# VHH binders against p49116, part 310

Target 1, 238 residues: p49116
Amino acid sequence: EGPLLSDTHVTFKLTMPSPMPEYLNVHYICESASRLLFLSMHWARSIPAFQALGQDCNTSLVRACWNELFTLGLAQCAQVMSLSTILAAIVNHLQNSIQEDKLSGDRIKQVMEHIWKLQEFCNSMAKLDIDGYEYAYLKAIVLFSPDHPGLTSTSQIEKFQEKAQMELQDYVQKTYSEDTYRLARILVRLPALRLMSSNITEELFFTGLIGNVSIDSIIPYILKMETAEYNGQITGAS
Below, E stands for the ipSAE of ESMFold2; O stands for the ipSAE of OpenDDE; V2 stands for 0.75 times the mean of E and O plus 0.25 times the DockQ between their complexes.

## First folded at step 25 (VHH)

Design ra13 (framework vhh_brivekimig_d4; at its last look DockQ between E and O 0.45; V2 from the best seeds 0.51)
Fold by OpenDDE, look of step 25:
Structure ra13 (fold): chain B 238 residues (1-238), chain A 119 residues (1-119)
Amino acid sequence: as target 1 above (238 residues)
Amino acid sequence: EVQLVESGGGVVQPGGSLRLSCAASGFRFEDYGMFWVRQAPGKGPEWVSYISWDSKYTLYADSVKGRFTISRDNSKNTLYLQMNSLRPEDTALYYCATHWTGSSPEDSSSQGTLVTVSS
């Protein structure tokens, strides 16, 4: 049995709309978020172990952890995305909603706290200087979480998660041999992801969904996309 | 100002075909995913199809999958929807929008194009 992840799973290149506008509007934010979402889900799909779980289980897993994957993606791509600027723009847009009395005081507080948590998490990851391999394994650990309700094949999912953890451990020992506690410092960041609301994340980055359109509703469709198209993006091929 | 202008609608018999166009202006069209939405009389907006900025990703609602094809020409700032094997239930006002929302505040000027499928 081969490794859970290969070098191909380490590459995680997000392409942003270019050039960045002087004023970041909702359109720009949503497009950027959509690209990250697609990249994250297609990354998951590219893992043989993920494929082995079957379509139904795959869909359930991604539905359960998309917010965490997305957030890890935000952290990983924070510099390329100019995440701080995006978040500032989101806050500014929220001010408009506040001015128009579209949000309650409690809701405003919740949203602002969520933004703070996102920023803090990303900052914490930046301070740790997490590399591409570490992010890949962290995403795998998050993806193959057996503790979500309603999952099938939980034993297999757990095995995959353990494999991800072991490979991460091996990598860290090999790459950062002088830092004995690096693995622990990295893994202890994961609980913060569970504190973040998927609903609020969706509201912040995917505002204005109409009808039956939701991240949850589109996940099955994204997972059914052709793999060849994704590979082109990862390799930088147009 | 973002402008989206739909065209190509009309009256067609069941089994017929139409090709819709959406001319975009006021933003960098080539950087953004585009969305077709339709609204039937008395119903809310319904997602129809999506295409990514680079045309590498396309999505279709189950109701139109296999019959409709979304495409784009970034050089012309135009979005297309080829509709084949049209059904009466496809009768709706069709409009284009950016990203997943089906509509953005900037796209409020869209008027849509009417598609009527009837015998």
Scores: ipSAE 0.481, ipTM 0.784, lowest interface PAE 1.2, mean pLDDT 89
Fold by ESMFold2, look of step 25:
Structure ra13 (fold): chain B 238 residues (1-238), chain A 119 residues (1-119)
Amino acid sequence: as target 1 above (238 residues)
Amino acid sequence: EVQLVESGGGVVQPGGSLRLSCAASGFRFEDYGMFWVRQAPGKGPEWVSYISWDSKYTLYADSVKGRFTISRDNSKNTLYLQMNSLRPEDTALYYCATHWTGSSPEDSSSQGTLVTVSS
């Protein structure tokens, strides 16, 4: 009955570890990626429609789409994260993996292709100058995808996705009224997200997160994470 | 050099409490999320709890939720674990980790603190 998203869902401010190390390393990359993942999960949990689906449905939905949400987050925060520099550091690390005989040449080809596709996606989003409202609706569209196998409540999920699509359309038409094809240009970027491998994203950004566990296995715990709504453990100046 | 030094372990009866501390040095502690991990005798390591760099987000394993509380004091470079209502199955070596050091004990100089719950 109300809007799917409110203005509070548009704010998406990523804070990076500071200062950036002289040489980027897996600690910095993993912390930066973890911050983006938790920001993305906090964002998803704050949506009333998401809350209405129930815990088991929510977990299944996020397991299916977390990589798409994460990739949209990378594109949205690419400048703040210095993503091109991070990707270059990852490429440099791949040659050490060859010398340690831990990756095959075929795996390295797969990883390099994924990095190229990720960079092309982020570049295409930057060229379109996608704004915060548009990102929020695109994230909602990928979050409420009924297409994934094994989901229950798919009719309700589809209704929420259609609502996100309608609200994006309304926003673009009002805000970019002189650009008749902007909505179409934005929406044709979404299929590229389905081509991103969650396995390779974990290898690129989450190696060493908490031992050698997958993001899929910790999603139920992230969705139950406690948040400090009132900042009693953090005081600005003590 | 990155160093993580755990303390506060000991022997306690079931139902008792302990407070673990982890003193961090050699890196900007305030910029990194932190984990508590435990390893029971003869078992592999398992994560216990996580707290984000700014304390905004905390995670707990199902086995400890409601009984353990993770916290940090960035001004003292110290991570804490308050353990209440302790059970014999909580007996383990407890150590703290960052994202990087949680992937392998060899990536950190952490030695842990032993918690024994017995009656």
Scores: ipSAE 0.586, ipTM 0.802, lowest interface PAE 1.6, mean pLDDT 84
ESMFold2 (binder alone), look of step 25: mean pLDDT 79; pTM 0.798

Design ra14 (framework vhh_brivekimig_d4; at its last look DockQ between E and O 0.53; V2 from the best seeds 0.63)
Fold by OpenDDE, look of step 25:
Parts: structure tokens; C-alpha cells; sequence
Structure ra14 (fold): chain B 238 residues (1-238), chain A 119 residues (1-119)
């Protein structure tokens, strides 16, 4: 078998609305988040192993891990997105909601803690100076997680995860040979992703969903899109 | 101020066609994905279709897939919805939005356009 990931899977270029407005409104935040979401899901689609799992299984995987993929994407694209500014804007919008008594004190605390966790995670990744290959493999490890409930083909998923881990190990050994513990330092960041609420992430970045629309409900539609549509996005063609 | 003005609605028989337009102003239209949303009488709003800022991504609700086509002309700041093979259940107020909500403060100016499908 060939490698799980190729150089084509390393590219992860997010295009932001330009220019960045002085005041970040909800539309800007949602648009930015949407672009990242699509990019992340289309990245997953581009992996042959992911396709080999079948539509039902790969949909279930993405439903289970979209928040983690999204968060890794936030970390990877933090500079391009000006994530700190986006988060500050979100906090400002939240303050408006507070003033209108739309949120309970407990809910406010939960949301603020979530924002803090997001920021801390992204900062931690930045401090580690994670490169594009490492991010690709980390996303693959997260994507091919067999421990989510209700998954089929768990043995196959586990194999893919193992392959991702091995390739990451090989890459780190080759690229960072003098840093003996780099792999461990990188992998120990992954548990932080599981501490983050997908619901809160959705509320922060995808506010105002209509009716029964949710990230969960829209994922199958995104994954069924024609391949020609996301190829341009992955290659940076716009 | 963000403004979205829908047009093209009307009364049509089952099997007929309509083309809706949404004229956008007050923001950089070319930078934003756009949604068509509809609300039938007595029902909540539902998304109909989405198109990304660069038209690379399009989404359709199952109820309209194969019948409706979303498109945009960024040079004209206009969003379109071609509706073919219309059904009575497509009867609704149609409006466009810049994100996943049709009730955001920024989109509150949208009046919508009424589509009535009846024999």
C-alpha cells in the first residue's frame, strides 16, 4: 500500500474575505468559518483512504470529528484568519447578548471558557511551530479515530489511523532528527481537542442557523459535492 | 447598511418555472456565500440552497435538488435562483441571506418575494 497522505494533502490554503473590515460583524465571522469548514471537509474527501470507507462511514467520521478538524484548522490558519481578532469580536458580540439578558450566567461562563480553550490551544500549537505536514498528519489521526460511537469498519479506521501515526513519526524523525521528543509533544496536544464542545463552537462561528440546520445536518451535503468543486479550493484556485 | 432585495416571485401553475433574483448592496457581495431561504405559511424557515463566494460550492436541500439552480453574478451583486418543475409545496416567501440565518440584524431589511404554486 502507498502512503496515507501525499504532498497534495499538505496544502491547506484558506482564502479570507478581503480586505478585512475594521469591524468584524457576524457575517464576516460566519463566512470565514464556513470557508474553513468546507476546506477541512474537502481536505478529508481528498484522501483515498477516506473515500475507501464508503459514504456512510466517512460521513459518520466527519460528523464525529468535525469540531476537532475545524479547531486544528483554526490553529493552522490562525495568522491568516487573524483568529485573535475574530475571537475578540465574538466576545464583543457576546457582550451585547449579555446586556440583553439572553444568556444565563452559567452559559456565559461556558462560552467564555470555550473561547479561552480555543485560544490556548491555538497558542500552544503556534509555540510548537507545527508545520504543514504535521498538521496534515494530525488531522488524519483525528479523522480516522475509531473510538467514536456508532462507527462501522472500525478495524479499517484504526489501520488508517496507525498509518497516519507512523507516517508522522517518520516525517518528524527525518525532518526534526535533533528533537527527540517532538512527536510526543505534538501528539499530547490532541486530547485538548476532545475537551471542546462542538455545540459551543457551532454557536460561536455558525450562529443563526435556520430551522433544523446544523453542522451535523449539512455535513452529508458537503461531502456529496462534486469533486471538481473543491479541487480549486484545495489548490488555491479561486 | 446591508440590503437584500428579492424579486421574481409570482403565481405559477404546477410544473411551471420562475427565476428569483436578489440584489445585494451595502457590503462586499463577492466575498460572501449566499443562501436562499423560504418560509411557507404556518411553517418555519428552511434553507433552500447555498452558493459560495466563488461559486465553487453549491448546496441544495433534498426537496429542491434537481429542480432548482442557484447562481450568482458578482459583477452585478446579484444572486439568482432558477426554479423549475415547481410544486405546490414550493409555495413560500423566498428571501436571500448572507449566512445561515435569515433573521440576522443585517438581513432584517429583506422583504422576500412570494412564490405561489397553484392550479
Amino acid sequence: as target 1 above (238 residues)
Amino acid sequence: EVQLVESGGGVVQPGGSLRLSCAASGFRFEDYGMWWVRQAPGKGPEWVSYISWDSKYTLYADSVKGRFTISRDNSKNTLYLQMNSLRPEDTALYYCATHWTGSSPEDSSSQGTLVTVSS
Scores: ipSAE 0.786, ipTM 0.892, lowest interface PAE 0.6, mean pLDDT 90
Fold by ESMFold2, look of step 25:
Structure ra14 (fold): chain B 238 residues (1-238), chain A 119 residues (1-119)
Amino acid sequence: as target 1 above (238 residues)
Amino acid sequence: EVQLVESGGGVVQPGGSLRLSCAASGFRFEDYGMWWVRQAPGKGPEWVSYISWDSKYTLYADSVKGRFTISRDNSKNTLYLQMNSLRPEDTALYYCATHWTGSSPEDSSSQGTLVTVSS
């Protein structure tokens, strides 16, 4: 069968609400994050290998890795999102919450450590100047992880991950032939993604809970949603 | 100041229809995705539907899919929820929101709109 990803899977263009408000607020942060989440889910859904695994396996994979995909998206789009500015605003908000005794000191410490790890990850990716092809293959490697508990078809998932790794290797060797260690430097960044907490990501970027509903519980709905063309047909009928 | 004002609720018999509106002001409505959320008496908030800023993506809770339709009119800064084939379990306070929340309206002026389905 053909390559795992095509050039259409390399395109990852995030459109931000414009203009950025003078003072960042929860509405801007949540909208920016929501756009990235939907872009990331649409990206995963568009991959033929992902489609071939079937609906139940697809949902299980994305539930297991959505935070890693989202974090890679944050790193890839950090400049266009002004992520450092967003994180600074969140830190200021958390410090105000300490002053008003609204959150426990232990929780705030946990959240601050997460923010530091996220900043460190994004900075490391920027220093390596990771390009769009490399991001696409890294996302595929984390998406097709056979190591998550409860997965079916793990042999096929492993084969897809191996194919993503092979295609990344071929791309790096061709494009960065003068840099013998680039592939190794890129791959050693991936373990940091497993340290990211989906719970804290929701708190930082998605402002609390949707009732008792988490991001991983709405993932089946996101994966099954239809495009604007279909929705335009049903919403514009009357 | 973000303001969201819901209207269109009322009392309706099972099988009836209502169209809810959410008038938005104090922000650039056309740049933000919107949620409908409902809260039945004594229950926690429950998300109902979502529409992205550009209307490209919509989501529906399983309990309402096929019966409810979310839409928006950016020229009027208004979000809509067309509710058909209403059931007694749809009885709730309905409100709109601009972010991932299941708790309540974003400002003190937003009271939601009550939908009561009973005969």
Scores: ipSAE 0.550, ipTM 0.772, lowest interface PAE 1.7, mean pLDDT 83
ESMFold2 (binder alone), look of step 25: mean pLDDT 80; pTM 0.808

Design ra15 (framework vhh_brivekimig_d4; at its last look DockQ between E and O 0.58; V2 from the best seeds 0.59)
Fold by OpenDDE, look of step 25:
Structure ra15 (fold): chain B 238 residues (1-238), chain A 119 residues (1-119)
Amino acid sequence: as target 1 above (238 residues)
Amino acid sequence: EVQLVESGGGVVQPGGSLRLSCAASGFRFEDYGMMWVRQAPGKGPEWVSYISWDSKYTLYADSVKGRFTISRDNSKNTLYLQMNSLRPEDTALYYCATHWTGSSPEDSSSQGTLVTVSS
């Protein structure tokens, strides 16, 4: 059995709409978010271990952890995305909604707290100076979480998660040998991801979904789509 | 102002084909994923197909997969939907939209194009 992740899984390049407009409208935010979501899902698809779990299990896993993956993606791509600017824009749009009496006071508080948590998480990751390999392994650990309800093949998922953890450990020991507690510092950030509401994330970054369409409902389609050309972009291969 | 103008609809017999077009203006079309949505009489909007900004990937609803093909020409700011093997259940008003919404306030001016499949 080979490693869970290869160097090809370390690459995670998000292409933003260009140029960035002076005023970030809802469309810009949604497009940026969509691109990140697709990139994250396709990254997951590119992992042989993920493929080995089968379509049903794959779908269940992604449905359970897409928000966490997305958030890690936000952190990883924060500079490229100008995430602080995006979040500020979201707050501004939220302000408009407030003025239009579309949200309750409690809801406003929840949303604002969520935005704060997102920003704080991303800032914390930036302070740790997490590199591409570490992000890849963290995403793998999040992806192969066996503790979500309704999952099948939980033993296999757990094995994959352990493998991700071990590979991360080896990488950190090799790359950051002088920092004995780096692994621990990195891993203790993961619980923050589960404090974040997927519903609020969806509302903030994927507003205006038609009908009963949700990220949850779209995930199966994303996972089934043809990705030959897109995979080339992920791996840097033209 | 964002403008999306659909065309190409009409009446066709079952098994027939139509090609829809959506002319986009008022935004950088080439930067945004686009989709087709349809709404049958008495029903809510239904997502049909999606294409990424760079056409690198496409998505289809199960109901149209294998029959419909979404494409775009960024140089012409135009979105297309080739519809083959049309069925009566495909009868609907078809809209183009950005992202995952057909009800964006900015796209509210979209009138759609009517597709009627009947013998």
Scores: ipSAE 0.612, ipTM 0.815, lowest interface PAE 0.8, mean pLDDT 89
Fold by ESMFold2, look of step 25:
Structure ra15 (fold): chain B 238 residues (1-238), chain A 119 residues (1-119)
Amino acid sequence: as target 1 above (238 residues)
Amino acid sequence: EVQLVESGGGVVQPGGSLRLSCAASGFRFEDYGMMWVRQAPGKGPEWVSYISWDSKYTLYADSVKGRFTISRDNSKNTLYLQMNSLRPEDTALYYCATHWTGSSPEDSSSQGTLVTVSS
């Protein structure tokens, strides 16, 4: 028993390919997105409560929520990634796809609406000045969502989610005691994550995976990945 | 010009070992994840293993996990695959790729290296 997360779970350092190209291309975008995905999955599987659920439950949870975790990661790392520049490059790429008659008008509309929703989500999180501790708890709330279809052990998952919510509440009240409504402002952002399409996220960020392998099919392998670097303690953003 | 040159293939008996190499040039190898793909005679491509740009993460197909080890040396722009406990079903043309060079030998300069496991 103990806290759901420790300070080691606040660390979320994304390293981008260097140098950033003068113009962005799909290869740079896909490598950058892959690094964020691996960082997000490494984060999730390092949580003792997650480890305690067992491999089958872990796979089911991550398949259900990887897009929400990825989207939270995009918002958290938007400045490091230069996300607005990446999204502009994707829009330019979409124009080439129209000229090659590869996408229907309805698909383009759907993709552009998704880009707009993503940009608005990231902007709203930046406006709220969400810190690294708050992001870690929000990710935990998203990860331990008991209401996804097809999950087992939902009672235990729900208890972990409630613990993440309690720890977020305690953190916000202690750290932002002068902002009475901060917790409510943060929590109202979460429903937007459920509206993000994993299919469109794959198209936007993961072009070039060999054999057109979906992220859903890769999840079991990512959760079993071997890690070579040592864990370390790092202070949150100061 | 992106170039990927595989070597180290050959004929080996079941239970034997081989070490494949992939020499890379024409791009910043140290910034990109790399993978091994294989194609058995008359079959489509099959993903084998992946390694991240900094070697922090490695992934394996279930059919090879525990027998194969992927590694890279960024100072030599070289990707490796150590193949142990080889089985007849490992017989294939092996080639290296990045996610942006595609899954087919004709989509890059890669020609692959043939591994044959038989007695």
Scores: ipSAE 0.581, ipTM 0.790, lowest interface PAE 1.7, mean pLDDT 84
ESMFold2 (binder alone), look of step 25: mean pLDDT 79; pTM 0.790

Design ra16 (framework vhh_ozoralizumab_d1; at its last look DockQ between E and O 0.49; V2 from the best seeds 0.60)
Fold by OpenDDE, look of step 25:
Structure ra16 (fold): chain B 238 residues (1-238), chain A 119 residues (1-119)
Amino acid sequence: as target 1 above (238 residues)
Amino acid sequence: EVQLVESGGGLVQPGGSLRLSCAASGFRFEDYGMYWVRQAPGKGLEWVSFISWDSKYTLYPDSVKGRFTISRDNAKNTLYLQMNSLRPEDTAVYYCATHWTGSSPEDSRGQGTLVTVSS
């Protein structure tokens, strides 16, 4: 059996709306987040092992881990996105909403803590200087997590996860041979992703979904989207 | 200020077709995904289509999939919705939007265009 990932899966190019406005509005934030979300999901779609699991299993996996994938994407694209600026803007918008919607103090605290966790995670990843290959494998490890409730084909999922881990290990040993503990340092960051609330992430980056529409509910549609480009990547001139 | 102006609505018989247009201004249209949403009498807003900024991706709910086609002309700052095989349940005011809700203070929808499907 061939490798889980190829060089084609390493490329993860997010194209941002250009130019960045002086004032980051909700429109800009949502567009940026949407592009990242689609890029992440379409990245998953491009993995043969992912397709081999079937549509139902695929959907279940993405539903379970979209927030983690999204967060890894944020970290990976933090510089291109000017994530710190986006998060600051979100905080500012949140303050306005607090005044209007009478959010409870507890809720405000939860949201602010979530923003802090996001920032810390992204900063930690930046400090580790995670490269494109490492991000690809980390996303694969997160994607093929067998420990989510309700999953089918858990043995196969586990196999894919192990394969991702092994390939990551091989890559790190080859590329960073002098850094004996790099793999461990990278993998130990993954638990932080599980601390992130998908609901809060959705609220922060995807405010304004209509009615009962949620990221969870839209995921099946995104995975079935017709794409003009085979790679399913959102690329273009900016 | 974001401005969206919908047009193309009207009365049509079941099975008929309409083409809606949305003229956009006040923002960089070519940089943003666009949406069509609709509101039937007595019902809430429902999204009916999405198209990415570069037209590489389109999205439809099951209710309109295969019947509706979203497209855009970035050079003209115009969004389109081709509606085929119209049904009475498609009767609604249709809005274009720069976000899923079309009701955000910053992502405003236009005045809308009424589509009535009736025998």
Scores: ipSAE 0.688, ipTM 0.856, lowest interface PAE 0.8, mean pLDDT 90
Fold by ESMFold2, look of step 25:
Structure ra16 (fold): chain B 238 residues (1-238), chain A 119 residues (1-119)
Amino acid sequence: as target 1 above (238 residues)
Amino acid sequence: EVQLVESGGGLVQPGGSLRLSCAASGFRFEDYGMYWVRQAPGKGLEWVSFISWDSKYTLYPDSVKGRFTISRDNAKNTLYLQMNSLRPEDTAVYYCATHWTGSSPEDSRGQGTLVTVSS
């Protein structure tokens, strides 16, 4: 009953640390990535359909798909984040590590291939000029994936995914009525997300976390995070 | 040079309260998320709270949720931890920490402040 997403789920505004350091460092990258992760998790848990599935199912879903949601967020926010600059700095650092023989050559190859896949994905999304509504529905399709191992309530999850797919189809047909193949072009980008390694994403963007905490281990706490309201706190820009 | 200076520790009885402070300098405090972590005798570091740069999000492990409250004042470059209903298990050295720090995890935290909860 009613749409899966509301207008509030279309708004996805990432605020970056300011100013950008003269030399990119692990801490700036980790803060920027953490902001995107929290924005993505806040987005997911605010969806009524997600709330209806219950805590255990929510944790299982997000553990299975957080890297795909994060990667969609990177593509959506690539300009605001200056992602191409961040990735170039990471590539330069890795090339210096090869010269100094500080890391395994096989690992560096895996990381470079992952960066290339990420750049290709982001470029393809930019070339399609994916809008905020389309990103919101793509994120919902990824979030409500019933085919991940270990999930319960898969029938209900599948129904929510089908609803997201239907609403995306309706939006694209209404908004891009002259582009018969736009929906197909958008949907064929999704399999690339399954190729993204969560382990390598953590290495690229979350190495600066204290105590070497994995994203998988903190997801239950992120999903239960408290959100401050205007009840006596002064907040900066959003 | 990033500097974090903790204060407010002390001896309290079980059920008591303390308020810890962390004065930050050497970086743009208002741009980075902040942590409280603790180290009990003979134990490793344990995360006890997180607050986002804009205070919008706070996280707590189950061991302290409902008893501890993290807050920050970006205008004063100060992080706080209000600790209520203290238990002997909360006895530890408490450190503040940030994502933005030097090249080592040790450089990512202050010198600590000792909290002792005992009869």
Scores: ipSAE 0.589, ipTM 0.805, lowest interface PAE 1.6, mean pLDDT 85
ESMFold2 (binder alone), look of step 25: mean pLDDT 81; pTM 0.817

Design ra17 (framework vhh_ozoralizumab_d1; at its last look DockQ between E and O 0.39; V2 from the best seeds 0.00; counts 0 for: pae E 2.3 > 2)
Fold by OpenDDE, look of step 25:
Structure ra17 (fold): chain B 238 residues (1-238), chain A 119 residues (1-119)
Amino acid sequence: as target 1 above (238 residues)
Amino acid sequence: EVQLVESGGGLVQPGGSLRLSCAASGFRFEDYGMYWVRQAPGKGLEWVSWISWDSKYTLYPDSVKGRFTISRDNAKNTLYLQMNSLRPEDTAVYYCATHWTGSSPEDSRGQGTLVTVSS
């Protein structure tokens, strides 16, 4: 079989609303986050191995790892997004909620810690100067994680993950031949993703979904989007 | 200030059609995904449709999929909802929104337009 990823999977271009407003409101934050979410999921869809797993398995995988994919996307697009500014805005909005006595002290602590974790992770990735290929492979490794509960075709998922890991290794050896420990330094960042709460991420970036709507509930719809719509995302028509 | 003004609602028989419009102002309409939501009597808000800023993507819940079509004209700052094959259960006040919720102070929705589907 051919490689898991091709050069087409390396491209990950996020288009932000323009211009950035002086004051970042929840509307701006949610729009930005939504675009990243769609970009991430459509990226996954573009992988032949992902398609080969079938719709049900695909949905289960994305439901399990969307937060990690999203977070990797945040790190990758941190500069374009002005992520630090977005996070600062989120904190400011949180302060308003605090003043209105809408959150418990414990909840405030949890949310603030999560924001800190996000910042630290993104900063760590920036310090490593992770390139587009490395991000693509890291996303693939995260996507094809067989250790989530309730997954089907776990053997196949594991094979894909191994393939992603091997390709990453080959790439790093080829591209960064003088840095023999780069692969290890990159991979050791992945556990931090598992420490992040999807619920809190959703609250921070997707606040106030109507009714029973959640990222989890929307994922199947995003993955079932028409091909034409999907192609539009890939071509950067935004 | 963000302003959204819905129109096009009315009384229609089951199986009928309506086209809703939403005039948007006070923000860069072309940069944002837009939503239709509805609230039936005695029920909470329900999202009905979403469209991306560039109209490349649309989403529908199963309850309206195949019957409703969301569209937009960025040049006119207008959002549309074509509703076909209307059912009594579609009776609700329909709102245009700039977010998945209309309850947050940071989110905006209009005054709504009433759609009544009845024989």
Scores: ipSAE 0.616, ipTM 0.830, lowest interface PAE 0.9, mean pLDDT 90
Fold by ESMFold2, look of step 25:
Structure ra17 (fold): chain B 238 residues (1-238), chain A 119 residues (1-119)
Amino acid sequence: as target 1 above (238 residues)
Amino acid sequence: EVQLVESGGGLVQPGGSLRLSCAASGFRFEDYGMYWVRQAPGKGLEWVSWISWDSKYTLYPDSVKGRFTISRDNAKNTLYLQMNSLRPEDTAVYYCATHWTGSSPEDSRGQGTLVTVSS
């Protein structure tokens, strides 16, 4: 038994490359996005309930939900990342890719619509002033989603999701007791995450050249990554 | 201009060890994850290791995990690969690269360093 998450799972500190370049480039965007991805994967694999599911289940689960976790991370860290500025730079790079004959007109419309939906999602979360505890439970609800096809142990995954939902409900009711509808307003934002395309997320954030990135293929290696104890002095921090 | 200069390759016997170095300049090395890739004779590029900007995370494919150790010294702008328990199939030209977009010749900036493992 016990709580699904501990206070250590609420901390989610993203460190950006610093200083921000005068002209944002694909290397800065890819590094920033990679930092968020690895932070999100480190967060997920540190959860005891996740560890209990076993390696094959963990890989399947993360392959199914990594884009939703990443999108929640973008919303949570939008201000620290200056996400609006990064999205503007991505649009600039897309225009350069068009001039270099790399994209079709229909693909461009699809990608631009995705960027708008992402910005709107992040804005809606900011307007609701979602706190770190709420983000942690929302990420857990997304992580332990039993509805994805091909998952094993779906009954156990469902139990963990129900526990995350219950703990979020308890937190919101205790912390925001005068706001009767806060939980409902938060939860109605979640369906938008299922509409975000992992293919387009890879193109926006994880490639300098469109068409040659697969986060899905590296998930098993990310989940097995070695994490060093942070016991030495940081050089070049930022 | 980004420059990456690999060194430390050579001929070693199976079971031996080598330490590769990569000297970096022309960018803020301390802000970016780095990786090693290799190209065996007649084959394509293979990702060998990756390390985060702050050394907190390291990744290895199963073929080298437990035998190779990636590290970096941000004060010296230098990336390292300690290779132990070398096998003949580790024979390749080894390159360092600055970012994670996949295996590509554009990710390597130097001539590489040749590692030959043979009796």
Scores: ipSAE 0.462, ipTM 0.757, lowest interface PAE 2.3, mean pLDDT 83
ESMFold2 (binder alone), look of step 25: mean pLDDT 82; pTM 0.829

